VH-VL binders against q67yc9. Designs and how they scored, part 18

Target 1, 181 residues: q67yc9
Amino acid sequence: DEPVPTPWPHQFHALMFMNYSGDLSMIDLWYDWTNGRNFNIIQEQLGGITYDLEWNNGTSFFYTLDESKSCRSGQLEVGILRPNWLDGAKYLGQQNVSGFLCNVWEKVDFIWYYEDVETKRPVQWIFYTGREAHIMTYEVGAVLEDEKWQAPVYCFNKEKKSLSTKGALSEFKGYKEKAAL
Below, E stands for the ipSAE of ESMFold2; O stands for the ipSAE of OpenDDE; V2 stands for 0.75 times the mean of E and O plus 0.25 times the DockQ between their complexes.

## First folded at step 12 (VH-VL; framework fv_nezutatug)

Design m3 (at its last look DockQ between E and O 0.05; V2 from the best seeds 0.00; counts 0 for: pae E 16.4 > 2, placed apart)
Fold by ESMFold2, look of step 12:
Structure m3 (fold): chain C 181 residues (1-181), chain A 121 residues (1-121), chain B 107 residues (1-107)
Amino acid sequence: as target 1 above (181 residues)
Amino acid sequence: QVQLQESGPGLVKPSQTLSLTCTVSGYSISSGYYWHWIRQHPGKGLEWIGSIWYSGSTNYNPSLKSLVTISADTSKNQFSLKLSSVTAADTAVYYCARHRYSSGFYPMDVWGQGTTVTVSS
Amino acid sequence: DIQMTQSPSSVSASVGDRVTITCKASQGISSWVAWYQQKPGKAPEPLIYKASSLQSGVPSRFSGSGSGTDFTLTISSLQPEDFATYYCQQANSFPYTFGQGTKLEIK
């Protein structure tokens, strides 16, 4: 039988190194399917920090905590990535990546996903845009304090509008919308 | 049906810049895939020149040093090759090709018909 | 750079013959090999990917095998349209490299 991708744990924290043709960033990903929430804390190389907070009811916020106090909010028709979002991925075989032997899958026009054969841990994924995510740490069961999941007050006193699809995680947003038909 | 068509001058003098354009029809170059330039020298095999992601990111063959530039114009659905300071060694048939990114997983599935470039003084 | 060496450089054969073309990589490349057919005056066309997977629309008389460093393209019963030049290509790492080609001629 062909291997299948391991579903994402219901709760985890990953530190990701992102590389987009030399444009570098670090992302803390807090995934919490149990409470219907997903949080990315995005640090650009020598740049600002952006917070990307998504709820399973489609409520989404993209904000900063610096002196600019910017926030964009919106209501999406889809929630966060489900744990088995890789269902139906096409198996491509094994490849050595960064010293890891990985099983590799593809979701066409979206992503190549690399999982360590021994540990079943994600090692990297490469979006069809060329953006690469390298998993630096992966802590299954990690939970972020509830207080940290609260968007700033200035996110709530603005008119809702469609969220931008541009940025470090735009590929996942586009995928979620396509998967919902 | 996806089609690729190379265009550009057939004759270039030494030291000039070779400029070629690949026009893509039936598929948006902004919708994914790697877009490649490959050349075939007279009496020799194929040589990969470089590629561009639909997002603008590029990779070049180190053997061509810093003489190569590949760029894209999404409004015209085109991507282009510039090769500076050409010599007779750059005489070849130049192809553009489409490739789903995954090193070793898919071949270059759609090629242009090729354009012959001669470098001669 | 990974060098791809094809053998033989040319083959003379008749319609109905079985032909085998080999390709050797200068270092291990797992199964990351593609095979192309090129007819005179035309661009290469893909035949095989991932060493042994047949490209859609390619006749079943073509097959590929191998892993590591040694790879083979086989044509089980030559047809008139199969007289062409064949190339292997590694896609394990940049720069992508091609074998020098094997010209298949009518005997």
Scores: ipSAE 0.000, ipTM 0.464, lowest interface PAE 16.4, mean pLDDT 84
Fold by OpenDDE, look of step 12:
Structure m3 (fold): chain C 181 residues (1-181), chain A 121 residues (1-121), chain B 107 residues (1-107)
Amino acid sequence: as target 1 above (181 residues)
Amino acid sequence: QVQLQESGPGLVKPSQTLSLTCTVSGYSISSGYYWHWIRQHPGKGLEWIGSIWYSGSTNYNPSLKSLVTISADTSKNQFSLKLSSVTAADTAVYYCARHRYSSGFYPMDVWGQGTTVTVSS
Amino acid sequence: DIQMTQSPSSVSASVGDRVTITCKASQGISSWVAWYQQKPGKAPEPLIYKASSLQSGVPSRFSGSGSGTDFTLTISSLQPEDFATYYCQQANSFPYTFGQGTKLEIK
């Protein structure tokens, strides 16, 4: 029998190194299915910090906390990724990646997913866009304090539009939208 | 010291099932690592057959997948190979080996001495 | 499957000679290559892993190099006990695959 991807824990924290055609960033990912929320804190190389806050009701905020107080908000048709979002993925076999022996799955037109055979933890994600995510840390059960799951006040004074995000999370958002169709 | 030893019939008739057992001593097969079966046809190179992970997950050579079953008996500290519908092409020396895996860098470091299996009428 | 093309198939050399065996992978496999020595009637024994790491107990005259698709095993000064068959193996992906082997014979 072919192995199946391990569903995401309902709550976890991950630090990811992102590479997109040489553009590097770090993502602090907080996944909280239990409370229906997902948070990506994106540090661009030699740049600022961008916050991508997602709620399971489809509401998303994309903002900065710098002096510009930039914020975009939108309503998506779908919420955050479900724990078993990799269901139905095609198994491609095992491959050594970053020093780990991994099971590899393909979600068509979205992602190649690499999971360590030993620990069943994600090692690497390669999006069809060419963006690469390297999972540096993976803390199952970790939860961000509730107080930090709050978009700034200036996010609520703007019209909600379709949220097109630049950066590491665009692929995930795109996939969710496609999956809703 | 970890030791592996293959055992089973040295002669198998065509269309029958080849059955071998690897007995491991000095280390528990349930404690870790991959456990492999490799064969070598007379005068030929090495062919990987398949493996079983210490947790019970198996991997097989696609060329043999439909015919191969690898299992483990932790109570006996053994893992086994079954190859069904054998032909003369399955005549070989069969080795069991350990792949010491932690970060995926290690070779198959411990081998059995090998057991010869001849497929003949 | 990843194919490992090993060359030469055989080589004749003398004690003290430098011997090089090559292995080419059909695709990039980083450094996930192991080398084995096999003597007649015996099981293979590991020499090199991760393309260039020397297995414990293996003499320093053995060395491995390469990354990506091209790999080499080198014996700097051949000793009498080194006459055997050598195999490369990729450990990048299942199914594991071996080179065809190189038989090192006395000249």
Scores: ipSAE 0.012, ipTM 0.580, lowest interface PAE 9.2, mean pLDDT 90
ESMFold2 (binder alone), look of step 12: mean pLDDT 90; pTM 0.926

Design m4 (at its last look DockQ between E and O 0.02; V2 from the best seeds 0.00; counts 0 for: pae E 10.1 > 2, placed apart)
Fold by ESMFold2, look of step 12:
Structure m4 (fold): chain C 181 residues (1-181), chain A 121 residues (1-121), chain B 107 residues (1-107)
Amino acid sequence: as target 1 above (181 residues)
Amino acid sequence: QVQLQESGPGLVKPSQTLSLTCTVSGYSISSSYYWHWIRQHPGKGLEWIGSIWYSGSTNYNPSLKSLVTISADTSKNQFSLKLSSVTAADTAVYYCARHRYSSGFYPMDVWGQGTTVTVSS
Amino acid sequence: DIQMTQSPSSVSASVGDRVTITCKASQGIYSWVAWYQQKPGKAPEPLIYSASRLQSGVPSRFSGSGSGTDFTLTISSLQPEDFATYYCQQANSFPYTFGQGTKLEIK
């Protein structure tokens, strides 16, 4: 039978190199299904750091820690990406990518997802927008200490706004929105 | 700007070994790319010969496997084709090409100008 | 080996015409198809990858479609610089194979 994508581990840390037509960034992804939280720490090339913090109850923050103290907060109708979000993906066979032999799946109008045949680790994914995520490190079971999941105080003083959908991982936010419908 | 240029003899005698070199400028051959050889026969279509990944691993067209060798010389920023025991059927324009690391997803994006090789007594 | 069969072998057309070229694979190859343009005396140049995605710098009059075994390249409004030979190429598995080519000529 056709291989199926490995569900995401309930807790992991990945360092990702992002390339969007030469627009480069590095992302630390802390995924924590066990505690219902997901954190992307986004370093833009020669730019600032943006913190994208999401909770499974829909509470979401998108903020900086620089002098601007910007924060957008909101309440999403859906939580974080579930471990089995790749269920139902269309298998596209095997491909060699960067010296790795990968199984490839597609979720139409969303993503091409590459998983190492040997280790079952994600190697890369390419969003329908052309944004590429290259997995540089992948640490199953890694947990970010609780103190680091706290949004800054100024996230609570501002009126809640619709969160920005444009950015390094905006495609995942769009996918979750579609899945809720 | 990346450029590829094929070089080698234009005339080769039957049963000899054809040796071609692709010189790469504007980019390092040690980068994460596949490096290909493709030929185009007179009045026929394109035929993929093989490729080399920058780490040195190779893939060859099974129809040519016992006759073909592809190698790389990082110090000269070149990769090469050797095709042994040539016949008139090996008369073609030979191209080298670069191919991004997601090779099934992306096309061969940079090609050389091609070099004509005639196999004749 | 996966055989790629292009149709037609040649097309006679005028500037401004819509042109379609088809390519059929001998087995399912999902969407692992690229299209190339080759002008006389020059190397092939990529146009389309993954069956339908436009290569950077290629004019939007070019488009690709298809999956499985049947693929199409379309030029919506032919320009003088588009008279060339076109090739499809499967990238599903080694050895990579090409269609025999379709020559687009002035009518």
Scores: ipSAE 0.256, ipTM 0.738, lowest interface PAE 4.9, mean pLDDT 88
Fold by OpenDDE, look of step 14:
Structure m4 (fold): chain C 181 residues (1-181), chain A 121 residues (1-121), chain B 107 residues (1-107)
Amino acid sequence: as target 1 above (181 residues)
Amino acid sequence: QVQLQESGPGLVKPSQTLSLTCTVSGYSISSSYYWHWIRQHPGKGLEWIGSIWYSGSTNYNPSLKSLVTISADTSKNQFSLKLSSVTAADTAVYYCARHRYSSGFYPMDVWGQGTTVTVSS
Amino acid sequence: DIQMTQSPSSVSASVGDRVTITCKASQGIYSWVAWYQQKPGKAPEPLIYSASRLQSGVPSRFSGSGSGTDFTLTISSLQPEDFATYYCQQANSFPYTFGQGTKLEIK
């Protein structure tokens, strides 16, 4: 039997190095299926920090905490990725990546997913857009305290509401939207 | 050389708050490491209390979560443990330790010498 | 929480003996296991990480093996300085948990 992707832990923290055609960024990912929320803290190279706060009810906030106090909020038809979102992915075999022997799966028109055979930790993600994610750390069971899952007050102003389709994880957003169709 | 050193009162009365500090030398706590508190009851094994990572986020043992607070002071290169409402069951040797951010891969590689805390009236 | 069941709780051995300590996880934790040595009055020191990787500076007579739920620490030829208490630890998920410990004593 072909190996299947390991479902995501219900709660974990990951630090990812992102490369998109030379544009580099770091993402601090907090996944919390238990509480129906996902948090991406995006550090652009020599740039600012953008916060992507997602809720399983489909509400998302994209904001900064700098002087601009920018915020966009939107309602998606789908929520955060479920733990078994890779179900049905096509197994492509094993490949050595960054010194790790990985099982590789393809989610058609979305992502190539590389998982370490030994530890079952994700190693690399390659999106169909060409964006590459290198999983630098992976802490299962890690939890971000509740107080930090709060969008700023200026995010709740009606005049600033707009759905964001841009960002380091726009591919995930796109996938969710596509999956909702 | 990286060194960790626990400090605080060796005696705490019941119902009071146990406060300990771990002073780190030879390495900045602002780096991508987890900083842990572990304790060992007399004649028993090791119990993980909680940790703080460089950004200030914390994780606690669920059995102690309601009573534990871990914080960091980067200006002093220290991180601290507060355990409220202590009882005799909290008598133990308390250790601070570090391990690399990729915690599943690397062990807790540097430990303090430990400090004994006795809870007694 | 993941429980780490360590055995035996104590073992008596002589210098030169082969010693084996086992640790069983309550669920699959792949290779996310570390082993520590603790001498009386001292803090634990790492021996093995990632189930089978030897910590820098640790003698080669120490080795670790296992994956999934069953893990083993082996001392191929016991030396006088090896009499201590040993602990396994899982690092697969929070909260981190340790085995109960194995006290290695002189026969």
Scores: ipSAE 0.102, ipTM 0.717, lowest interface PAE 2.6, mean pLDDT 90
ESMFold2 (binder alone), look of step 12: mean pLDDT 90; pTM 0.926
OpenDDE, look of step 12: ipSAE 0.023; ipTM 0.628
ESMFold2, look of step 14: ipSAE 0.006; ipTM 0.579
ESMFold2 (binder alone), look of step 14: mean pLDDT 90; pTM 0.924

## First folded at step 14 (VH-VL; framework fv_nezutatug)

Design q1 (at its last look DockQ between E and O 0.17; V2 from the best seeds 0.00; counts 0 for: pae O 8.5 > 2, placed apart)
Fold by ESMFold2, look of step 14:
Structure q1 (fold): chain C 181 residues (1-181), chain A 121 residues (1-121), chain B 107 residues (1-107)
Amino acid sequence: as target 1 above (181 residues)
Amino acid sequence: QVQLQESGPGLVKPSQTLSLTCTVSGYSISSSYYWHWIRQHPGKGLEWIGSIWSSGSTNYNPSLKSLVTISADTSKNQFSLKLSSVTAADTAVYYCARHRYSSGFYPMDVWGQGTTVTVSS
Amino acid sequence: DIQMTQSPSSVSASVGDRVTITCKASQGIYSWVAWYQQKPGKAPEPLIYYASRLQSGVPSRFSGSGSGTDFTLTISSLQPEDFATYYCQQANSFPYTFGQGTKLEIK
């Protein structure tokens, strides 16, 4: 039998280095399935910080805390990425990557996913768009304080808008929406 | 349309350093691709020399590692091969090639036309 | 280094024939193999990647198969433009290595 991807832990923090056609960013990913929430804090090369906050009821915010007070909010038909979201991935075999021996899977038109055979941690994933996520640190069980999960008040405008697919991990949003259809 | 073009001397004397440049048009070498040098010996098959990733990280064939340097000049959109201490055994057609992200999955998709290098006194 | 042993060194065939070319890796490499076609005076061009996936723009008469150590390139109905030299290449680990080539000639 071929190996299957390890489900994500219910709570973790990962520091990720992102590369997209030379555009570099750093992302703090706070995944919290237990409390139905997922938070990407995105630092671009030029120092701008974007906050991508998702709730399992589909409520989603994409905002800044700078002077522009930008926020896009909306209601997705699906919640946050579930721990077993890699179910059904096609196994491609093992490959050495950056000193790790990895099991590699693909989900066609979406992602190649690399997992260390020894520790079962994610090592990297490469979206079919060419965007690369390199997992720098991986802290199982880490939890961000509840106070940090509150979207700013200006996200609660009367009229909701469709969420942008722009951003460092927009491929996950597209994947979740297509899977709901 | 992406094009790669090798340039450099056609004739090099033994013990000298072979220096080749690949000029890339229609695409930035700083984007997420591997950039390779491959050579084809007379009457033999292909030999991978090495690669440079868009970040500047290099990988070299161990058989050539002490002799090879691959570098990039993003301002000129070029990457280069230097092979030191050449002998007649380094006579070959030299190709540069582009290799898409997820390099283990994709083939080298764009090649230059090749440049013939002869090492002879 | 992973050695790729390609056979035969040449194949004589007629237009319309089915042709197979084999490649054997010295170690298991899963499906990390590509196939290239090279016409005289030209650079190699990709045909197949990941053992069996067809490169964009390549005719469907080309197919690849195999996993582990044994790989095959098949041309189901040979056309005049298919007379060329064919190479396999492993992409499992550096250094990338190529088979010795198979010259496909008219009979």
Scores: ipSAE 0.210, ipTM 0.711, lowest interface PAE 5.3, mean pLDDT 87
Fold by OpenDDE, look of step 14:
Structure q1 (fold): chain C 181 residues (1-181), chain A 121 residues (1-121), chain B 107 residues (1-107)
Amino acid sequence: as target 1 above (181 residues)
Amino acid sequence: QVQLQESGPGLVKPSQTLSLTCTVSGYSISSSYYWHWIRQHPGKGLEWIGSIWSSGSTNYNPSLKSLVTISADTSKNQFSLKLSSVTAADTAVYYCARHRYSSGFYPMDVWGQGTTVTVSS
Amino acid sequence: DIQMTQSPSSVSASVGDRVTITCKASQGIYSWVAWYQQKPGKAPEPLIYYASRLQSGVPSRFSGSGSGTDFTLTISSLQPEDFATYYCQQANSFPYTFGQGTKLEIK
């Protein structure tokens, strides 16, 4: 039988190095399926920090904490990625990536997923957009304190703007939107 | 039907820059493909030069990296090759090719017919 | 870089013959190998990908096998249109590399 992707832990923290055609960023990913929330803290290279806060009820916030107090929010038809979101992915075999022997799966029109054969940890993600994610750290069971899972007050004003597709996680947002159709 | 077509000068002088363009028809280069340049010296085998992903990310042969630039123009549905400081060793048929899978699962499935470039004084 | 050592460099055969071409990688590359056919004055055309998968439209007399370091392209019964040069290619990692080629000639 072909290997299947390891379901995501219900809670974990990951630091990811992102490369999009030379545009580099770091993503601090907090995945918390238990509490139905996902947090992506995005550091642009020599730039600012953007926050992508996602809830399993479909509510999503994309904001900055700088003086501009920028915030966009929206309601999606789907929530955060389920732990077994890779189920049904097509197995492509094994490949050495960054010194790791990896099992490789494909979600058509979304992602190539590389998982270390030995540790079952994610190693690399390649999106169909060409964006590359390199998993730098992977801490199973790590949880961000509840107080930090709060969108700023200015995110709740009457003037709601559409969610931006700008940023390192636009591919995930796009996938979720497509999955809702 | 997807077609690739190489274009550029067939003759380049030594130390000059070789410039080629691959025009893609029947398919958008902004799709999830690698777009490759490969060359073949007369009577020799195939040499991979480099590639560009639909997003613009590039990979180059280390033997040519310092001399090679690959770029894409989505508005024209083209991608290009520039090879600087050419010598007689750069005389070859140059091919562009499409490659579906980033990890090489699929082959380079569509190739241009190739364009001959001769480096000569 | 990964070297692909292809053999033989040339082979003479007759129509109906079974022909085998081999390619050895300098390191383990699993199944990330493709085979191409090139006729004089033409661009290469894909035959096999992922070591053993037949490209769409390619006759079933072509087959590929192998994993790790040793790969084989087989033509079970050579046809007149099969006389050409064949190349293996690894797609395990950049830079992509090709075998030296095998010229299949009429005996």
Scores: ipSAE 0.015, ipTM 0.583, lowest interface PAE 8.5, mean pLDDT 90
ESMFold2 (binder alone), look of step 14: mean pLDDT 90; pTM 0.927

Design q2 (at its last look DockQ between E and O 0.02; V2 from the best seeds 0.00; counts 0 for: pae O 9.9 > 2, placed apart)
Fold by ESMFold2, look of step 14:
Structure q2 (fold): chain C 181 residues (1-181), chain A 121 residues (1-121), chain B 107 residues (1-107)
Amino acid sequence: as target 1 above (181 residues)
Amino acid sequence: QVQLQESGPGLVKPSQTLSLTCTVSGYSISSSYYWHWIRQHPGKGLEWIGSIWHSGSTYYNPSLKSLVTISADTSKNQFSLKLSSVTAADTAVYYCARHRYTSGFYPMDVWGQGTTVTVSS
Amino acid sequence: DIQMTQSPSSVSASVGDRVTITCKASQGIYSWVAWYQQKPGKAPEPLIYSASRLQSGVPSRFSGSGSGTDFTLTISSLQPEDFATYYCQQANSFPYTFGQGTKLEIK
């Protein structure tokens, strides 16, 4: 029968190379379904670092740790991506990409998702916006130390507001919000 | 800007080995792209010969598999085609082309100008 | 090998006409089709990828559609510079294969 996407492991770390029409970044993705938390540490090419921290209760922070001490905080309607968020994806066959043979799936108006046939690891995904994520390393079971998950104090004295769907991974936030409908 | 240029003999005798080189400028062949050879027979359509991924993995048209070798020389930023035991049927314009790493999704975006190879006695 | 059957083999049309070129795959290839334009003495240039996505710099009068086995390239309003040969290509699997080409001539 048709292959189905492998659910995301409950805990993993991935280093991702991002390309959005020549705008380049590296992202450390710490996914932790077990503790209801997801963390993207975003390094822009020759630029700053942005921290995108999400909790499964919808609490979200988007901050910097440089001297600007910027933080936007808010409450999303939905939590972090569930491990089986690719359920119902449309299978598009196999493709040779980046030297890997991959199974390919599509979630219409959202994403093309590539998974290595042999290892079942994600290789890349391409958002319908044209933003590309390339998985450079993939560490199943990796856990970021608890103290690293704490948002800085200047995130907690701000008035709450809905977070923008803009940014390096805004497509996932838009997807989660739309899927809740 | 990225440019590809084919080079090699314009005339080859039957049974010889055709050897062509594609020189790449403005971009490293060690970067994440597929590098292809394609030929076009006189007044006819295009035929994919094969490709090499920058890691060295090769992919060949099964109709040519025992006759074709594609290789890369990263120090010269070149990749090459060898086609053994040529016949008149191998007379064509030969192109090299670059193809983005998500090869099924994207097209071959940069082509060489083409080089005409004639196989005759 | 996946065969790509292109029709018509040639078209004669006037400036401003709507022109449609079709391509049929010998088996299902989802949306993995590219279209190329080739002018005399030049290499092919990409127009459309993934059946319907327009290559950067290509005029919006070009469009593509289709999924499965049946695909089309459409020029909504033909211009004099569109005199060329057009090829479809399946990108589903190696070996890549091309349609035999459609020569478009301006009346």
Scores: ipSAE 0.217, ipTM 0.721, lowest interface PAE 5.5, mean pLDDT 88
Fold by OpenDDE, look of step 14:
Structure q2 (fold): chain C 181 residues (1-181), chain A 121 residues (1-121), chain B 107 residues (1-107)
Amino acid sequence: as target 1 above (181 residues)
Amino acid sequence: QVQLQESGPGLVKPSQTLSLTCTVSGYSISSSYYWHWIRQHPGKGLEWIGSIWHSGSTYYNPSLKSLVTISADTSKNQFSLKLSSVTAADTAVYYCARHRYTSGFYPMDVWGQGTTVTVSS
Amino acid sequence: DIQMTQSPSSVSASVGDRVTITCKASQGIYSWVAWYQQKPGKAPEPLIYSASRLQSGVPSRFSGSGSGTDFTLTISSLQPEDFATYYCQQANSFPYTFGQGTKLEIK
């Protein structure tokens, strides 16, 4: 039998190095399926920090904490990625990536997923957009304190702004829908 | 039409385990839904007990986590609740309900009629 | 856990009255609030979801509003069948939590 992707831990913390056609960023990912929330803290190279706060009910907040106090909120039909979001992915075999022997799966029109054969940790993600994610750290069971899961007050206006279609945020929106299929 | 129906003993002795089953008809539990247990103590509000995802993942109210087990039987299209070491405080009407995950906007849209469980010696 | 503080605990009103029930979340939860109606001896029935969306089959006299922490259920013109207990619920994160309930009684 072909290997199957390891379901995500219900809670983990990961630091990811992102490369999108030379545009580099770091993502501080807090995945918390147990509490139905996901947090992407995105540091652009020599740029600002964008916060992508996602809830399993389909709500997402995209905001900054700088003087601009920018915030956009949106509603998606899907929530955060479920632990087994890779179910049904096509096994492509094994590849050496960054010194790790990885099992590779493809979710069509979404992602190539590289998982270390030995430790079952994610190593690399390649999105169909060309964006590459390199998992730098992977801490199973880590949880961000509840107080930090709060969107700023200026996000809670009646006037909803459209979700950003720029950068990693657009991809996150896109791949959540793809992953739900 | 989707229907949920709770079943189980209406009387449970203290320190024993309360066991209930929710039978789902008109829809498969092997779908992208949360299947919930909620209870209501006499004259009180609603308390979420826990949920089971169609894949088998469970989620529990922290106040009850150590005492609660939720499981599913896809072959019977049922999911169950077990609450151990019951006391008088566990006397309540117990409801099962479903919640769509595919669209997180939906409420608990389908409920069972509820079953009364009394903890008494 | 997210606390939902519902008020009032009870309200007496007459047919035709406008009734407002409020629910305050202990933290910002955007619009992820549902409202339920429960009649004696019956299971709760959904009225509103996503703070302001009317559940299918629910009369238009029911409406929901709010965002962030403050939410409101409004019955524009109370009908005899509306006397019941109402609950708010947050669906933002586990554990799901309900308001204490509001019993709407006939004046």
Scores: ipSAE 0.007, ipTM 0.552, lowest interface PAE 9.9, mean pLDDT 89
ESMFold2 (binder alone), look of step 14: mean pLDDT 90; pTM 0.926

